VH-VL binders against Small ribosomal subunit protein uS7c (rps7). Designs and how they scored, part 11

Target 1, 178 residues: Small ribosomal subunit protein uS7c (rps7), of Euglena longa (Euglenophycean alga) (Astasia longa) (p14760)
Amino acid sequence: MSTRKLQKRKILPNDSIYNSLLVSQTINKILSKGKKNIARYIFYKSMQNIEKIKNENPLDIFKKAVDNATPSIELRTQKRKKGQISKISIKTKLERRNKIALKFIINSAKKRSEKNIIQKLQGEILDAYNNTGAAVQKKEEIEKSKSPVNNNKKFISKNKKSKNKKQKKRLKRKKNIY
Short names: E, the ipSAE of ESMFold2; O, the ipSAE of OpenDDE; V2, 0.75 times the mean of E and O plus 0.25 times the DockQ between their complexes.

## First folded at step 4 (VH-VL; framework fv_benmelstobart)

Design s2 (from b13 with heavy chain L102F; at its last look DockQ between E and O 0.34; V2 from the best seeds 0.00; counts 0 for: pae E 5.1 > 2)
Fold by ESMFold2, look of step 5:
Structure s2 (fold): chain C 178 residues (1-178), chain A 120 residues (1-120), chain B 107 residues (1-107)
Amino acid sequence: as target 1 above (178 residues)
Amino acid sequence: QITLKESGPTLVKPTQTLTLTCTVSGFSLSSYYVHWIRQPPGKALEWLGVIYYSGSTDYNAAFMSRLTITKDNSKNQVVLTMNNMDPVDTATYYCARDYYDFRGYYFDYWGQGTLVTVSS
Amino acid sequence: DIQMTQSPSSLSASVGDRVTITCKASQDISNYVAWYQQKPGKAPKLLIYAASSLQSGVPDRFSGSGYGTDFTFTISSLQPEDIATYFCQQYDNLPYTFGQGTKLEIK
C-alpha cells in the first residue's frame, strides 16, 4: 500500500441463499483455492445447524458474531530507521475491520476440538455471538493494543515471564499476538 | 413495515444537553445499524455517529467529545445525547437505518426528522 | 474527511428533459456512492447505491454511473413528481459525507 498504487477492489456477488455480501466474503475466506462448493456447504450447513439450535434467523446471529469479533482499530506495521519494525494502530473503515473478524472466526474455528469443521465453525460463531470464544479474545487483544507502547509493554512482559520460567526458547521476541 | 421516528424537544437553550429518541419498528436493533444524521438549515447533511449490532459506537470526530449514542433493544429505541448545544447546532436531526451487509453503509430508511432550534 | 462536491447547486428543466447531476469526490472512493431524493418537508429517499445500482421500487428513468472520483446521476425523462433536492453520499470511509445538494425545479 505504501509503495503500491491502489488497485480496483474485487466486487463479489451476494450469495444465493441469504442474498448477502457478508456471506459471500465469508465463504471466500473459508477456502482460498478452487474448493468453493465445499466452502459453501460448510458455511450453509453451519448456519442451518445454528438456526436449529437458536430457533432464530441465523444470518442475524452471524452478523452479531462478526460485529463482536470486529476490532475498533487495525494494527499496521511501520518500518523505522535502521530496519526497526513497529506497530501502530489505525482507525480504518468497518469493511476492512470486518475482514479481520472473519479471519479470526474462521482461524479460531479450525483450532476447535469438535468432530468436524461444520461443528467447529458453528461453535465459534455461537461463541462470538455470545461475545466469547477465541475470535473475540483476539479482538480484545487488539483493543488493548491501541498504542505501540501498550503493545510493546505486553510483549516485553510475556518475554520476561518466559525467561524467568525457562531458557530453552531463543526467540521469544517473534511471538505474534495478532 | 419499517419505520423510524425521532422525538424530543424542538427548542433548547445554549449550553443545554439535547436528548433525542429514535423509536424503530419492523426490524431488530440487534441486526441493523442505526445512524444519527443532521442537516443545518441551507447546508449539507452531516453524519454524527452510528450504533452497531452489539451496541458499540463510532462517532464523527468533529462531535465526538459531546456526543453519545445508546440503545435499548427491548424498547426499540436509540437515544442521541449531545452536550453543550450552541446556536450553530440548529438543524433537523434524523435517525436512519443502515442495512449492513458488509458494504451496506447507505441509508435505506430514514425517520421523518425533527427540527431542533438552539436559541436563548 | 472525503469532500463530495456536487454540481450544479440548482437546476431548472422542462418535463421530458434529460437531467444530469454530478458529484466529485476529493479522493478515489471506488463505486461507494449513493444518491438520494429529498422532497420538501420529507425524509430523504434512497434511489441509487454502488454508483449505478437502482434501489428496489425506483423508476428506471433514474440511473447513475461513475467510478473513482467522478459520479453522474441522470433522470432520462423528467416527470413532474421529480421536483426535489438530490444529493450524493460517499460510503468509502468514515465519516460518511454528503454533497451539498442540487435543487431541481420544473420550468
Scores: ipSAE 0.156, ipTM 0.640, lowest interface PAE 5.1, mean pLDDT 82
Fold by OpenDDE, look of step 5:
Structure s2 (fold): chain C 178 residues (1-178), chain A 120 residues (1-120), chain B 107 residues (1-107)
Amino acid sequence: as target 1 above (178 residues)
Amino acid sequence: QITLKESGPTLVKPTQTLTLTCTVSGFSLSSYYVHWIRQPPGKALEWLGVIYYSGSTDYNAAFMSRLTITKDNSKNQVVLTMNNMDPVDTATYYCARDYYDFRGYYFDYWGQGTLVTVSS
Amino acid sequence: DIQMTQSPSSLSASVGDRVTITCKASQDISNYVAWYQQKPGKAPKLLIYAASSLQSGVPDRFSGSGYGTDFTFTISSLQPEDIATYFCQQYDNLPYTFGQGTKLEIK
């Protein structure tokens, strides 16, 4: 039974240029097929273009864009009894919500009609900054679907109980092999 | 120079509503979140809530029913409103600017704070 | 809510001494910890962020370490101007929470 070494969650360092975790996370989200240098290039060029266009700190613009695309809730699919799938609104951690926002921005950027990925990303960031664009629309869609916010306390307890049950079952199986 | 300054009543009667204003200078409310934090005398700091760029807010659940934070970007003001004040709410109230770091926020600039006493 | 248990509550040390304050989180919060200095009648001042990063303009005698649940704040050589209450803060999850504080005095 392979003792899956609890992989120490590798702390993602801040970006070296902007000293920002947001930037590091974004670059990782852009990352395709392990080509980190290309992802960096895409992001930094987009930021440079934004800086030129707005004559403002591109990081501030990007932060605002992310904020505008950040939903207040997360929709999770809950499997109900009898095969019914329902969506429930959950208040999630800010980090999770921000990651969702990044997902919206990056995915929306990829769907844009501009000629290259740099322009697409730039365009989507600027639209989001202006509280427009597909990323912001996705946010709004989620927020409109407000099903009753089930208080997070119950979900954390179930996952802990399920993990504990799995751990107890694993421990019981180990005891029966000896 | 970056500054935050809390203003409002320093004495509130029980059951009354507290209204505090945070006036900021040296930065734009459209580019920074502003948080409210309080500290009872001789006690730990307590986070109350935050107002984001868009004007959306998050509150400490302990105060959500009583607390409202709003802002006017053009006036560089953030307003805290807290209903049904009790003597237990006696504290120094601070507004603070955040440093945004994707996952969460720490506070790089603070107002001087204003002591609010709730007493009959 | 994430609890930050800070120790000790109070500390007395001499000028030049090494001072250590600890903060324990109720859950794994990675490195999302900040440390503040609060002088009497003043607002808190940010000293350390990301558990170990020194805020700009803060003397290098201040340092922080830790990851996960256990965090340490250190003053390598205590100075008279360091008389204050120190607080840890987690910013891993809302609501943000602070330690109880450590009142530091000079003998």
Scores: ipSAE 0.551, ipTM 0.817, lowest interface PAE 1.2, mean pLDDT 88
Fold by ESMFold2-Fast, scan of step 4:
Structure s2 (fold): chain C 178 residues (1-178), chain A 120 residues (1-120), chain B 107 residues (1-107)
Amino acid sequence: as target 1 above (178 residues)
Amino acid sequence: QITLKESGPTLVKPTQTLTLTCTVSGFSLSSYYVHWIRQPPGKALEWLGVIYYSGSTDYNAAFMSRLTITKDNSKNQVVLTMNNMDPVDTATYYCARDYYDFRGYYFDYWGQGTLVTVSS
Amino acid sequence: DIQMTQSPSSLSASVGDRVTITCKASQDISNYVAWYQQKPGKAPKLLIYAASSLQSGVPDRFSGSGYGTDFTFTISSLQPEDIATYFCQQYDNLPYTFGQGTKLEIK
């Protein structure tokens, strides 16, 4: 006999045109007051327009735009010692950081000067694809404000850093000899 | 057709640096990420790292201190460099193309792999 | 790192048998699991992604299911060409990790 357990969480399906979970999440972020058909239309029409402009796969353009707007870390506020508050950077899951990028793209698109939301969205996506525009600027602000814990672009192990320190100490000692 | 092909030395002495090249065909490195994955004989697959559209990279922390991945889009080539090779690094090395599925990546096309033996 | 544990490590079966392999993640990974087939001397081949989605060109006797931490891969009617090692992979978070593999051999 077939038995089913209650779902812990609802799984969002991939979209029907691109078979992409990223696209489904984007459509959900565009959604206002439950008008999903309008959100789908806006997104897919933007993709069709991008395809005509670039003569390339619009999903590939969109994926690159999202990557360019995705911060390497997330900033969080935490309490420290007797109620002191500081900002700390933390490297969260890729999905969470991609959702931040989607918010940057969609919110930046809404603030654009074009007359309709389709043109606003396609413009912001193309700007982000070219590593420019308001969404990418928001991502760069996060990159510039990250804390020492996660702001080493080259992740260096403590052992490697210790070896580098020993090398610097040896050079300093040799300099003191001469 | 989509192809990836690994090339480089098949024998490396301990402490030497390994350099492998992945040459791709049928797609652009401007449109896809490329990952390096290795497999010691008879063991599980082990993800090493990825190079993104921009040329930025992410590495498995276990290898980050001695691993570098670079690319040249005009040559359709991705290069893996791994320093200070040890006999335990003996493995078949694969390059693979990803499919991005929002949360992360799985690998839809793989190179044939190249066996690198590390011994004196 | 997220650990992926496969069971069994090896399995003997006959042509026409239903074969089931399981994979357990050390933490909730939703449906972000892929399954690969690897024949001796060859690169892995993608069979299943998103826990249950069949890759284009892959025979429908292969299927996957699961959510959260427990995942299953099934071959409904084993064919001789299916004799291989099978691996699961999580792609929920870096670093991407694989199960240790299940070696499927003929009886």
Scores: ipSAE 0.059, ipTM 0.617, lowest interface PAE 5.9, mean pLDDT 83
ESMFold2 (binder alone), look of step 5: mean pLDDT 91; pTM 0.923

Design s23 (from b13 with heavy chain G104A; at its last look DockQ between E and O 0.18; V2 from the best seeds 0.00; counts 0 for: pae E 8.2 > 2, placed apart)
Fold by OpenDDE, look of step 5:
Structure s23 (fold): chain C 178 residues (1-178), chain A 120 residues (1-120), chain B 107 residues (1-107)
Amino acid sequence: as target 1 above (178 residues)
Amino acid sequence: QITLKESGPTLVKPTQTLTLTCTVSGFSLSSYYVHWIRQPPGKALEWLGVIYYSGSTDYNAAFMSRLTITKDNSKNQVVLTMNNMDPVDTATYYCARDYYDLRAYYFDYWGQGTLVTVSS
Amino acid sequence: DIQMTQSPSSLSASVGDRVTITCKASQDISNYVAWYQQKPGKAPKLLIYAASSLQSGVPDRFSGSGYGTDFTFTISSLQPEDIATYFCQQYDNLPYTFGQGTKLEIK
């Protein structure tokens, strides 16, 4: 029985500029390939731009944006018997839900059409602040799933159709080689 | 100056509905969470619920069926409604401001509290 | 729900004494603990947050420590104005919960 050493919860320190754990978490989520300085730069520049645009405390704006994108529930995937995947709505800690919101904001920002990542992040934060944008839409989608939708809606993961199509294409290619 | 002030009836009959209003000053409800907390005489504090920036709420499960929290940002007011009051619900009711920072859910400012007595 | 077991329920000490109050959580809550002072007929006042961080404007004779399940609140030198009930609070998970309180009196 592998005594999984209870990994001591790594205490993430507050951000040095804003003295905020939220900011630290956000920077970590922006972080790609271990380039923390770039992640900091992206976040701080975005916040500076927001401050200039709104003439308000950018941290307050960001907090509100995160709140607006924070779902009331978390959807977890449950593997059922016979390979069926169902989503279960779970009430999780607010911290967890806020982290989900951060994920929504960052991922949505990356998909935006602005020229650089700073503008993308800035844009998504401002949209979320206004209770708009893709991050907020994702939140709403999750919350709509709370509706007693009849347990029977098989969220057929679109991924099985793609895998089957790829497998069928692979099989057809193999048949044409012989 | 940051202030919170609870107002409402101080006497409620059993089975009646309690309505309390928290009026805030010195900050915006669009920028801070507001919580309701009560304290029975000589007892510990009990968290009731919270209203967030968006107006969404979380409640203590023990009160979820009886408790509603709403707000009007323009009036700087948060309203607590609690149905089917019982003598056991006799307590000082507080509204408090949340210092929010992802993991920081402690209360930095409190109202003075209002004693609500439930009695026939 | 996370239970916060606070000890002792009451304490009497002399001016200048070191006072220690403990709070034990029913589960690991990291450092998500706050301490409050409540004077008679008054609302609670925040003293400590994040288990060990002193709130702005609070005297440095107040301190907190702990991580995980065991937390300690300390007054290094008790003053007459410190007569109050003290509460710990966890904010790791909803519902937020408080300790039972410690009534502090001066001999």
Scores: ipSAE 0.459, ipTM 0.797, lowest interface PAE 1.6, mean pLDDT 88
Fold by ESMFold2-Fast, scan of step 4:
Structure s23 (fold): chain C 178 residues (1-178), chain A 120 residues (1-120), chain B 107 residues (1-107)
Amino acid sequence: as target 1 above (178 residues)
Amino acid sequence: QITLKESGPTLVKPTQTLTLTCTVSGFSLSSYYVHWIRQPPGKALEWLGVIYYSGSTDYNAAFMSRLTITKDNSKNQVVLTMNNMDPVDTATYYCARDYYDLRAYYFDYWGQGTLVTVSS
Amino acid sequence: DIQMTQSPSSLSASVGDRVTITCKASQDISNYVAWYQQKPGKAPKLLIYAASSLQSGVPDRFSGSGYGTDFTFTISSLQPEDIATYFCQQYDNLPYTFGQGTKLEIK
């Protein structure tokens, strides 16, 4: 039996309340020391609180919060020639980037000033839903750190700006002829 | 009951902008992702881009400079706009559904496709 | 980008034959492979996802296998209605990419 085939057997089921794999993944990331019922309680209670505050489907709010915290690329460290380390930008599939967003939301929630973990989690989710908060800021750090893409974009923008100026000058000359 | 249908011009002149609309029924655009895929005659399928339930997008880098995907959830419509069309862009254009919730990212339902010919 | 190389490009077989199509990814994509059937003038139809999972409503003569870089699609007993072009697709990384297709014809 190969290790790769064994990995397939550990697929997470959807959660029992929302029938959502995203929810199941989130509960699993909240888990510490095997306290599954506590992690489920924390997540579901924060969802109930959000529903009361917003009077909307809390799963839809959570999905939007995750999307807002999801980076467009993943940063990876690469060991280059003779021990040199550099970071590269790689465009991975959405599922993988969503897991990064979940990590940002949960870790940011734990660092919040509210006294209760339930209140911390609901607060971070609502901030991310509004496209604000620490989780979204972590996503923005990644966006700013995509050096190869940013270098190319700056170069292209610079070139386009120069070309646009030349094109505008040509158009102005043509207009003066008319 | 789940359907997607592409509509728009079937003939485009070189340098013009193509606008295609995908009208969906049987599911909500606030809960699902919609992709655009094209197929030139006799060639492989080519993924163009996706619009997520939030309205965020991802594009194939080969088309990113001239491609825009938008949507209107209330109208059940997704719109593809591609600038500066060229004869090599002649293809059947499909919209397709991707189920959101981390398991999908393959296409369970496809529109019928619309052939767009780019010719002078 | 991940390249999907499909073989053969075309094949002819008789009704009742076992047909096998292969797809190779340029890098490890785990089990993130789907297989589609496309009949002339029609949109592709999903047959297999996650390399080996059969889509609901699809006949069980269709099957898939593989992990990592090498994937196989099989029709255990070819039927006349199976005349079509078959495509593999990876969905491990963006952009999503497809094999070039295998055109299946009956002798």
Scores: ipSAE 0.099, ipTM 0.641, lowest interface PAE 5.9, mean pLDDT 83
Fold by ESMFold2, look of step 5:
Structure s23 (fold): chain C 178 residues (1-178), chain A 120 residues (1-120), chain B 107 residues (1-107)
Amino acid sequence: as target 1 above (178 residues)
Amino acid sequence: QITLKESGPTLVKPTQTLTLTCTVSGFSLSSYYVHWIRQPPGKALEWLGVIYYSGSTDYNAAFMSRLTITKDNSKNQVVLTMNNMDPVDTATYYCARDYYDLRAYYFDYWGQGTLVTVSS
Amino acid sequence: DIQMTQSPSSLSASVGDRVTITCKASQDISNYVAWYQQKPGKAPKLLIYAASSLQSGVPDRFSGSGYGTDFTFTISSLQPEDIATYFCQQYDNLPYTFGQGTKLEIK
């Protein structure tokens, strides 16, 4: 068994305000390299604004928002016999689950209509917290790919979709809604 | 101080339903994941399932048809329900807290465990 | 399911000895390995996470290494209080799985 080396990857410390790895990963995904102070300002200001709006712990709100946007499966291209390519559903790897959810939230926030990125980010986080918004819709679309796609299902309101609530069920799991 | 404590019956007859309660202190169930794990006598630990911040769950497929995990944030309680118990389900049952606030799961705090014996 | 295979199943050593326990994963799990100490009648206690990171309050005689499929846990100088069973755990994919354990005894 191998004892020679640990393959290096960047060690990401918890953020200094919430002591959270999730927050550190989020800040790293907001902006390109070299803009980390701006990314920190954007995120922490969004959290401060969320606290004022909800009068709740903003880290708890953010954690729930990320959970709601986290898919349990993904489609992966796999070669078949004779070189044919097909899509298969696989269980989302643990490392990738959080990256996917954070990308959904950040990318969806950037496309919002609010006047600045801070308001865009806080709006997307609050929508995802309430299990709505574009990030959650992207997650739900991935989970529907387990079943045959029916384009007529897109006529159903996203606010009242009972089958989308069922699609929060992760590979062979039940929902706990109260 | 962070604590978890399992409570419930220690003897269950075959085919009956087991209900165990995990009472937590020193952290919020709205902010942390709680898992159920069991250890049959002299055997390896078996992960049963998890309940997330939001109240959604994931279960081990081997137990999924018999297993329900629920929580009450205001009472600091997580409840395991396991139907149709069999003598092979005799084990010490633990609840445990996830350290990472992501869905990457290793367990930094465990309850003391409760031995459940399934016998006629 | 990812299988975690520990070696050895049982180990006898003297106080002061260097002790090494290994786990092999049935597939690449990156560094998503934790190590636990379990004394009789008690819950496991977390010692190591992320293959090599020491949990707060754990003595520095405990260490871990590895990446991919092969992982090593080491006690640099065995103490009398280290008598326990030691388990590895993968947390790369559901269901989370544990090694069979290594029972450590003092000669």
Scores: ipSAE 0.033, ipTM 0.584, lowest interface PAE 8.2, mean pLDDT 79
ESMFold2 (binder alone), look of step 5: mean pLDDT 91; pTM 0.928

Design s3 (from b13 with heavy chain L102M)
Fold by ESMFold2-Fast, scan of step 4:
Structure s3 (fold): chain C 178 residues (1-178), chain A 120 residues (1-120), chain B 107 residues (1-107)
Amino acid sequence: as target 1 above (178 residues)
Amino acid sequence: QITLKESGPTLVKPTQTLTLTCTVSGFSLSSYYVHWIRQPPGKALEWLGVIYYSGSTDYNAAFMSRLTITKDNSKNQVVLTMNNMDPVDTATYYCARDYYDMRGYYFDYWGQGTLVTVSS
Amino acid sequence: DIQMTQSPSSLSASVGDRVTITCKASQDISNYVAWYQQKPGKAPKLLIYAASSLQSGVPDRFSGSGYGTDFTFTISSLQPEDIATYFCQQYDNLPYTFGQGTKLEIK
């Protein structure tokens, strides 16, 4: 078989200052009311401020911030029998998960308490770079969906079971019933 | 000139741990992702895992219980550790680069590969 | 996991022939397919990415097409140096998976 319809992806060029596709995609996600020059100004000014604060290449800081906010899975809703809704974990490619991280960073930045959007964005990027902040918290919430803490500890224990640990667990169960 | 080179033991006994090192040149591990892929003799390529710019990792679920990938940016080295080796793990092991700039979802530069035989 | 199935497993053709190899994904992967050439004792070499984009430095006799689940790799005029095994790879979802390979030989 072949596909009847060819759906082309738009080729997004690298940005003019950092020559980075990640930067171009970020600027597109900052866009409000289609004003690209304002989005570019916001992003580049945030980068200039980060460079001044850290005295390091701001693109490298931004790339690490994105990595830190990138979840290892996506959560999606799935309809079950009789209209029941549940969330399932799906492993998706890095590009899609990076776009999720960009949404986390930008949306978290908008909710910050700083005076203007430039300061809000730079603050969220620096927090994410340090593996903290609201964007990283959103990523960690997704990670918890598959972690031992979110799943029962009995399931994790099963994967690492041994005869000695089985016997100890049986003894503990007998003691705990009282 | 971008290069990646795998090094480590060529023979591993069953139940032992395999440790392979990938040494890179011509690019920085702080700016690029590195993947490990293996190929059993006469079989298809198998993706094992990746280490990202930040040092975080993703693993193929089939191997994640016994696989660890780490790196040292200052040494230009990525290390793969795989526990409890079995004869079916006999393969040529490759490290390969993709680019962090959201373009690298395929592998543009590969190491030469190192054959690891698990026997005896 | 997404399964990538290649056909044929092996193929023999003459210099100058048009050669086609197909790859089928077990689910929709859009255009996220790469094709590699592997010569005996060597690492794979990237030829095509995004189903149809030619890697820099690769001869234009190599091409790719497809979208969704069905993909084709073509050598428009086979040359002796094209003797190799060819692999498709999906990169739409983790884990990244490869086809079983197509061994190409000259008659």
Scores: ipSAE 0.014, ipTM 0.572, lowest interface PAE 7.3, mean pLDDT 81

Design s30 (from b13 with heavy chain D98G Y100D D101I R103T)
Fold by ESMFold2-Fast, scan of step 4:
Structure s30 (fold): chain C 178 residues (1-178), chain A 120 residues (1-120), chain B 107 residues (1-107)
Amino acid sequence: as target 1 above (178 residues)
Amino acid sequence: QITLKESGPTLVKPTQTLTLTCTVSGFSLSSYYVHWIRQPPGKALEWLGVIYYSGSTDYNAAFMSRLTITKDNSKNQVVLTMNNMDPVDTATYYCARGYDILTGYYFDYWGQGTLVTVSS
Amino acid sequence: DIQMTQSPSSLSASVGDRVTITCKASQDISNYVAWYQQKPGKAPKLLIYAASSLQSGVPDRFSGSGYGTDFTFTISSLQPEDIATYFCQQYDNLPYTFGQGTKLEIK
């Protein structure tokens, strides 16, 4: 009879200014921390400020910022194997990963040193747009942790061992000469 | 006006690598996603992968081991590379534009397509 | 992978007829469905997105409806130029998948 449990939540409409579902989702995410009209004001004001700074379409800047902060995978923790914890890399749908990027951007913005939330949000968006900042750093941590073992991690570990061994040999030679 | 155009070899031998280029006009690769889709003769469309603003990619798991998508924003070009071609890979290959990160997985503009035949 | 099943596989109709094509998803995909028109030798053309939204420049005789797993595409009054193959597509989850297509032809 009832199909409510078998259906996904109703989709949000596009926002009224940029006609973008991404913007609507972002405002809704900010809303979880505040009231709807305040969340809309914060987001739109940060976009207006970005437009003034960059002289470009702020929606395009925001889309690139989200893209730069979006991880390619999600990590799950697997525990209780002889008391060890291992991480499993899971490929999830892009919408879910975009929401993770939005969470990174908003939460990182709140931890910034600027005077108000509007300036904090615009700053984090601009940093992410330039592929820098705390949100992008969080994404990069996930990228480095993906399995199978990342080549960069193996390469760094191998290089570190080689360098340490060479340094120890040089130190032994120097002591013998003295 | 918005255009996408595929170019590359029309005949590939089994085990060889296919390289296709998508040249775009009327929009920036810094502002849009570009997808690759193929269609074997008389069959359904099959999504291959996408490249995002940042240069990050997502691939259909069926092709991940042999598929690479790259781009050069300054040349307005997206490149598809597929290794170890087989006769079953014979298809018309399309590049197509997606717009919004949450909704841009429908394709508003398509290239004309290029037929790639894999035969000895 | 999400499977998209179209019916019918082919359909014959007359000019002025109301034509209906259906598409069923193997799991709940909300409204993340697009419909495309493809004429022989040509690329697909977007007609409908978000299950029911008409693409700019597309005639209003084309419409879509549905939510969850069951979707319908309708041509209210068939014109000769509408003879083509029509495809549904889900974009809820990777990989994005298409129906097998419905070939529409004139009686």
Scores: ipSAE 0.007, ipTM 0.557, lowest interface PAE 9.0, mean pLDDT 82

